VH-VL binders against Cytochrome c-type protein SHP (shp). Designs and how they scored, part 2

Target 1, 112 residues: Cytochrome c-type protein SHP (shp), of Cereibacter sphaeroides (p81238)
Amino acid sequence: GDTSPAQLIAGYEAAAGAPADAERGRALFLSTQTGGKPDTPSCTTCHGADVTRAGQTRTGKEIAPLAPSATPDRFTDSARVEKWLGRNCNSVIGRDCTPGEKADLLAWLAAQ

## First folded at step 14 (VH-VL)

Design m4 (from j6 with light chain S30K)
Fold by ESMFold2, look of step 14:
Structure m4 (fold): chain C 112 residues (1-112), chain A 120 residues (1-120), chain B 107 residues (1-107)
Amino acid sequence: as target 1 above (112 residues)
Amino acid sequence: EVQLVQSGAEVKKPGSSVKVSCKASGYTFTSYYMHWVRQAPGQGLEWIGEINPKSGRTYYNQKFKDRATLTVDKSTSTAYMELSSLRSEDTAVYYCARGAYSSSWYFDYWGQGTLVTVSS
Amino acid sequence: DIQMTQSPSSVSASVGDRVTITCKASQGIKSYVAWYQQKPGKSPKLLIYDASTLQSGVPSRFSDSGSGTDFTLTISSLQPEDFATYFCQQYYRYPLTFGGGTKVEIK
């Protein structure tokens, strides 16, 4: 792809104005939210809490594991990552994620 | 019930330091960011910095980065803000404020405030 | 730093009036604005976040609107307990910054 996990995280950190907090990213990923769609209260609804395992869409279609340890080319395509963030943030939270939320999420996920 | 209870008012001389405490109760202390915000008399609000009580990660407004230190004591669920090299312009009410669950960058619960007066 | 310019500095109003308060960001911040109420001698209280979501326990007479750079807080029918100072806050990027405040006073 056109990027690396490190480059993508650095770009979001620059936009946020601060270094990422991977632990906050983990907390956000695992959190239950009320602002988005009722049937996707958490990122874990589709991806599960163990990101080294396959997830599923709301219609039951398999999603490859989110962790790079299980799917080595994760987070190497900037357009694909932006689509994933847009879909998940809007479905779960009900809005686009801030640059800081994006930095945090990727900092945690990329280390998995 | 979420509560943030701060230490009492302080009177300080220029050049000294102050350490304000903020004891949290009614929630899991390590699950929410803690922020510090000040308000000079009759003025608006100014963000000082944040701390993740779980990891100890801090980030500061550049205006304060050389003088402010944020810490926590997990065993007592207490956050601390220390401000050094005090100046008269640091006279303000200092608040601890909890980052919201849905996004840690706005504040759903606030301490009662601690007046710090710096006079020559 | 993103400057939040709040206007007016004060508003004189009567119970039942519709009150609007404006914040303008120095750059685009999408919808990442929160609003606070502060009564004399008290700490701020969160009212609205994400430019439309009411905090738990906040009356429905409070609403906001806007995106990009221009944001408003509206109190549709002012009540006696609403006489206070109101602040906007952006959380798009660090450092977190607040508007200068708008004092809503009894006329």
Scores: ipSAE 0.617, ipTM 0.883, lowest interface PAE 1.8, mean pLDDT 91
Fold by ESMFold2, fold request of step 21:
Structure m4 (fold): chain C 112 residues (1-112), chain A 120 residues (1-120), chain B 107 residues (1-107)
Amino acid sequence: as target 1 above (112 residues)
Amino acid sequence: EVQLVQSGAEVKKPGSSVKVSCKASGYTFTSYYMHWVRQAPGQGLEWIGEINPKSGRTYYNQKFKDRATLTVDKSTSTAYMELSSLRSEDTAVYYCARGAYSSSWYFDYWGQGTLVTVSS
Amino acid sequence: DIQMTQSPSSVSASVGDRVTITCKASQGIKSYVAWYQQKPGKSPKLLIYDASTLQSGVPSRFSDSGSGTDFTLTISSLQPEDFATYFCQQYYRYPLTFGGGTKVEIK
């Protein structure tokens, strides 16, 4: 990895212009959205509500837990994190996440 | 039906403080950010700050950081904005505004506004 | 801070006219723009968010376009209830900022 969770969060906070709100990130992760793809109404569709457990892609492939407590190298590769955010924000919400949304999501996930 | 009902107009002297209330109904109060925005007569809109009613997290426009205080009372679903050290240029209509959905950065419902007049 | 510059500051128009209002950001903000309508003595009302998505109950004669720094609100056929002041707002970064407003008035 080229980064750490703390560095990624700080970068998104700087882009947003304010400190993250991890609780807002949790709420976004658990939310049901109508703007994205019908078969992914929530981040929890593939990752489940318990981010310490493995998830599953729409085709049945296992996804390692998102929580660093279960997958310690989470959020240490900036390109990989941007790709994950891009896919999940567009699939669930129907647009790219703002810098503030990215900061909030990472602040919550990184603490798990 | 979402409603935000604000306290009545206030006339204040320079140097004093004002506290405006905003009572929410028709939705889960703690699930949405609350923002405060003001509009001076003949002027545009100016964002004051935000509060997460669930956690109490606040963030302020730096212009107001030392004078504005945002609070909530979860038991009454009421948000408050206090502005201290008032001066004549603080004369404005003050709005509470609900952040849209969990992303929270534009405002889908607004209170009716509270006129605060600061007279020397 | 990101400045949002609206143009024109006012426009006189007749019922049925096509009206365009522009908003320019001082830096790139992708598509993170919202538009509000405010009638005299009333609170602002959300019309459009994410630069192009209409809020529920907003008539289809309202539309928006733009990305980056340049954004346009269009009213395709002005109705009597559309005479109001319109504001853009960016939400790309804090502090949240608004354009100066565009008053759409009769004649």
Scores: ipSAE 0.676, ipTM 0.892, lowest interface PAE 1.4, mean pLDDT 91
Fold by OpenDDE, fold request of step 21:
Structure m4 (fold): chain C 112 residues (1-112), chain A 120 residues (1-120), chain B 107 residues (1-107)
Amino acid sequence: as target 1 above (112 residues)
Amino acid sequence: EVQLVQSGAEVKKPGSSVKVSCKASGYTFTSYYMHWVRQAPGQGLEWIGEINPKSGRTYYNQKFKDRATLTVDKSTSTAYMELSSLRSEDTAVYYCARGAYSSSWYFDYWGQGTLVTVSS
Amino acid sequence: DIQMTQSPSSVSASVGDRVTITCKASQGIKSYVAWYQQKPGKSPKLLIYDASTLQSGVPSRFSDSGSGTDFTLTISSLQPEDFATYFCQQYYRYPLTFGGGTKVEIK
């Protein structure tokens, strides 16, 4: 890929103007939201609470684990990460994630 | 019911320090960021900083980074804001405010405020 | 820092009037804006967040519109309890910043 988890996090932190909080990222990932699509109330809806395990789409298609420890090439493509964060944040939260939210999410995920 | 109850008004001399407390109840204290915001008389609102009560992680407005210290006591669900080297310009009502769950960057509950007056 | 320029600083209105308050951000902040109401001697109260979501318990006469740099809070029909000062706030980037406030006064 063209990047690394650390580089992505650093970029989002720079945009946010503050360092990431992995704990806040975890909380967001595990939270139930009401602002997004009714069938995707949480990141865990598709990815599960344990991101070292495989998830599945709403149509039943398997998704490789989000955790880099299980899927080494996760978060190594900048454009891909932006694409999926854009899609998933809107699906779950109902809006784009802030740079800070992106930083927090990746900080937690990268540590898994 | 979520409640944030702050300590009483303070009168301080320039150069001294003040420590304001904010006792939280009605929710899991460690699950939400606590922020501090101040408001000078007749003025707008100014963000001071935030703290994660669970981890103790803090982040400050650069303006206050060298003078403000945010802490928490998890055993009493109390947040503290200490401001040192006080100046007359620090005269303001200081608020603790809970960061919203989905985004800890807007504030869904506020303390009643603590007036800090700095005067010689 | 992101500046939030709020206008007008004050407005005189009567019960039943439509009141609009504007905030302009110094840069694009998408929809990461919250609005607060503050009455004299009281703490701010959250009204709207994400520039579109009404906080629970807030009357439907309050609404927000806008994205990017221009945001507007609207009170469709002003009620006696609505006379207060209103603030916008951005949370796109640290440090978090507020508008200067708009005092809605009785005409």
Scores: ipSAE 0.865, ipTM 0.945, lowest interface PAE 0.4, mean pLDDT 96
Fold by OpenDDE, fold request of step 21:
Structure m4 (fold): chain C 112 residues (1-112), chain A 120 residues (1-120), chain B 107 residues (1-107)
Amino acid sequence: as target 1 above (112 residues)
Amino acid sequence: EVQLVQSGAEVKKPGSSVKVSCKASGYTFTSYYMHWVRQAPGQGLEWIGEINPKSGRTYYNQKFKDRATLTVDKSTSTAYMELSSLRSEDTAVYYCARGAYSSSWYFDYWGQGTLVTVSS
Amino acid sequence: DIQMTQSPSSVSASVGDRVTITCKASQGIKSYVAWYQQKPGKSPKLLIYDASTLQSGVPSRFSDSGSGTDFTLTISSLQPEDFATYFCQQYYRYPLTFGGGTKVEIK
């Protein structure tokens, strides 16, 4: 890929103007939201709470684990990550994620 | 019901320090960031900093990073803001405010405010 | 830092009037804007966030629009209890910053 988790996080931190908080990212990932699509109230809806395991889309399509420990090439393609965050943040939260939210999410996920 | 109850008004001399408390109730204290915002008399709002009550992680407005210290006592669900080297310009109402669950960057609940007056 | 330029600083209006308050960000911040109401001697109260979501319990006469740099809070029909100062706030980037406020006064 063209990037790394650390590079992505650093970029989002720079955009946010603050360092990432992995714990806040975890909380966001596990949270139930009401602002997005009713069938995707949480990141865990598709990815599960254990991101080292495979998930499923709402249509039953398998998703590889989000954790780099289980899927080494995760978060190594900047364009793909942006596309993924764009889609999923809108589905779950109902809007694009802020740079800070992106930083927090990736900080937690990258540590898994 | 979410409540943030702050300590009483303070009168301080320049160069001294003040520590304001904010007791939270009605929600899981460690699940939300706590922010501090001040408002000088007749003026707008100014963000001071934030703290993750669970981890103790803090981040400050650069303007206050050398003088403000945010802490929490999880056992009492109380947040604290200490501001040192007080100046007359620090005279303001200081608010604790809960960061909203979704982003923690806007504030859905506020304390009643604590007036800190700095005068010689 | 992102500056939030709020206008007008004050507005005189009557009950039933449509009131519009604007906030301009010094850079693009998408829709990461919140609006607050503050009455004298009281703490701010959250009205709207994400530039479109009404906080629970807030009357539907309050609404927000805008994206990027220009945002607008609208009170469709001003009520007696709406006379207060209103603030916008951005949360796209740290440090979090507020507009200067708009005092809605009785005409």
Scores: ipSAE 0.862, ipTM 0.944, lowest interface PAE 0.4, mean pLDDT 96
Fold by OpenDDE, fold request of step 21:
Order: sequence, then structure tokens, then C-alpha cells
Structure m4 (fold): chain C 112 residues (1-112), chain A 120 residues (1-120), chain B 107 residues (1-107)
Amino acid sequence: as target 1 above (112 residues)
Amino acid sequence: EVQLVQSGAEVKKPGSSVKVSCKASGYTFTSYYMHWVRQAPGQGLEWIGEINPKSGRTYYNQKFKDRATLTVDKSTSTAYMELSSLRSEDTAVYYCARGAYSSSWYFDYWGQGTLVTVSS
Amino acid sequence: DIQMTQSPSSVSASVGDRVTITCKASQGIKSYVAWYQQKPGKSPKLLIYDASTLQSGVPSRFSDSGSGTDFTLTISSLQPEDFATYFCQQYYRYPLTFGGGTKVEIK
């Protein structure tokens, strides 16, 4: 890929103007939201709480684990990550994620 | 019901320090960031910093990074803001404010405010 | 830092009036703006966040529009209880910053 988890996180931190908080990212990932689509109330809805395991879309399609430990090429394509975050943040939260939220999410996910 | 109850007004001399408390109730204290915001008389709002009560992680407005210290006592669900080397321009109402969600940086609940007056 | 320039600083209005308050960010902040109402001697009260979402319990006469750098809070029909100071706030980037406030006064 054209990037790395560390590079992505650094970029989001730079945009946010603050270091990422993986714990906050974890909390966001595990949270139940009401602002997004009714059928995607949480990141865990599709990815599960254990991101080292495969997830599943609402249509039943398998999703490779989010954790780099299980899917080494995760978060190595900048455009793909942005697309993913754009889609999923809107689906779950109902808006784009802030740079800080992106940083936090990736910081947690990258550590898995 | 979510409540943030702050300590009472303070009168301080220049050069001294003040520590304001904010007791949270009605929600899981460690699940939300606590922020501190101040407002000088007749002025706007100024963000001081934030703390993750669960981890103790803090981040400050650079303006205050050398003088402000945010802490929490999880056992009492209380957040603290200490500001040192006080000067007259630090005279303001200081608010604790809950981040609206674990990852949100707007504030859905506020303490009643603590007036800190710095005068010689 | 992202500067939030709020205008006007004050406005005199009557009950029933449409009141518009503008907040301009020094850079693009998408929709990461919140609005607060503050009455004298009281804490700010959250009205709107994400530049469009009305906080629970807030009357529908309050609305926000805008994205990028220009944001507008509108009170469609001013009520007696709406005389207060209003603030915008951005949370796109640290440090979090507020507008200077707009005092809505009775004409």
C-alpha cells in the first residue's frame, strides 16, 4: 500500500491537532449510536467486538478482520481507509468522523 | 439525571493557585471526557483542556498547558482543575463540561460554574 | 488555532422576529459546529451540534445551517425566553474554540 497505520494515524492527529486516544477509539467502536442508519447502530454490528475475527455485512457478506494482526494489509491504502471511514462513520454515527475520531479509531484498531 | 456540581467561588492573590472541583453524577463518570472551559466577565468562552476520566489522559489548550492541571478521582466521580501562577486576567467563571459522547467534543452538560477572582 | 468569528456581537429584536447569527471559521471545519445558549448567571446550554442536529428538548424554532466555513444559527420566531447570548463552537480541531458570542436583546 501507499501508507501505514502509523502514517495514517499521524496524519489524522496532525489534522486533529492532538494525539490519538486509543481508549476513546475503542469506546467509539463499541458504542451504540442513534444518529446513523437504524440497521448499523455500531461498528460492532458488522465487525464484531473482537476485531481479530471476521465480520459480516448486513447482507451476510464476510468481512476480513479489521485488526492488522489478523489482516496485515489493513490500513495500508489511504484512499481505501478514507472511503471506509467515510462510509462507516456515516452509517453508524450519521456524519463523517472528525480527524480526531479517525485518529482514535485507527489508534485502537492498529493496536489489535 | 446528569449533574455536574462545582465547588464554590474563589478569591485568590496573583501568583497563587486555585483548584476547582466538579462532582459528576447521573452517568458513568469514566465513559465521558470531562472538559474545562472558562469565561471572563462579559467575554466569550475559552477551552482549557480535557481529561479522559478512565485513563487519565489529558490534553490542554497550549495557552494553559504550563499552568493548568486536570485530574480526576474515579472513586468519587470528581474532576479537578488546578490553575497555577494566577494573574488578574485569569479572573473568570470556570466550567466543567461533559463531552456529549465518548468521542464528541461538544458539551451537553455543564457545571454551574465557579467564579475565580484574582486580585491583589 | 481555528478562529470562530461570530456576528453580530449583539442584536436587538422583538418577540416574533427572525434572528440570524453567523459564525465563520478561519478554515474548513465541515459540520463540526455546536451552538449554545447562555443566559445571565447561567451555564451555556447546548442547542445544536453537528451543525444541524437539534439537542433533545430544544424548540424547533432553532436551526443551524452551513458547512465548511460559514455557519448560521436561526431563530425563526423569537420568543421571550430566547433573549440570551449565543455562542458557536468548533470541534474539528484542537484546541476547541468558540465564537465571541451574540447577545440577543429585547428591542
Scores: ipSAE 0.864, ipTM 0.945, lowest interface PAE 0.4, mean pLDDT 96

Design m4 (from j6 with light chain S30K)
Fold by ESMFold2, fold request of step 21:
Structure m4 (fold): chain C 112 residues (1-112), chain A 120 residues (1-120), chain B 107 residues (1-107)
Amino acid sequence: as target 1 above (112 residues)
Amino acid sequence: EVQLVQSGAEVKKPGSSVKVSCKASGYTFTSYYMHWVRQAPGQGLEWIGEINPKSGRTYYNQKFKDRATLTVDKSTSTAYMELSSLRSEDTAVYYCARGAYSSSWYFDYWGQGTLVTVSS
Amino acid sequence: DIQMTQSPSSVSASVGDRVTITCKASQGIKSYVAWYQQKPGKSPKLLIYDASTLQSGVPSRFSDSGSGTDFTLTISSLQPEDFATYFCQQYYRYPLTFGGGTKVEIK
């Protein structure tokens, strides 16, 4: 990759205009939302609540753990991170995430 | 029902401080950001800052960062806003406002407001 | 800071009229705008968030449109309970900022 978790978080913090709140990111990740697709009411639908463990697609195929502690290359490719954020935010919430939401989510995930 | 009940109106002298309380009920206090917003008489709305009641994280509008202090008491589900070095242009109604569940950056419930009058 | 310029400052209208209120952001904020209604002596009430989502209990005569820098709140057929002041708010970037308000008055 072209980036690191720390660089991505700093970029989203700069865009938001404030430091991230990792705890708010955790709360968002674990939350149940109604604005997105019915079959993905939460990020945990595919990734599980423990991001150090493998998740699964809607059809049961394995997704590598989101946590960098388990998958060291996580959040090192800016295009892939934007793809993940776009898909998950729209699927779960029904809109793109704000810079602040992105900063919060990455701040929490990168510390896992 | 979600309720945000604020302390009563205050009259203050220039140079003094005011501390407004906001008692929350009807929801899990630590799960939602609390914001403070003020409105001078006949004027628009001005965001003062925010606090995460769970962690104590605060962030302030730069205009207020040297004078405003946001705190919470988790045991009483109460948020506080203190504004120091008061001047006449601080005369306003001060609101606590709860950040929404899906996004903490817009406000789904508001307190009734607390009028703070700064006059000599 | 992102300035939200709201116009007009006031509108005189009759029951049944279509009313439009405009907000302009000083930079692109995509669609991250919320709208509030404030009746005299009362606190603001959330109307619309997440671009076009009506808050629970808000009548369908309220809608918004726009993206980027230009946003519009529309009341399709004004009712007696709609005479109030309306505010836009951006939540794209700190500090959170509001428009100056638009007072909708009886003509």
Scores: ipSAE 0.683, ipTM 0.890, lowest interface PAE 1.3, mean pLDDT 90

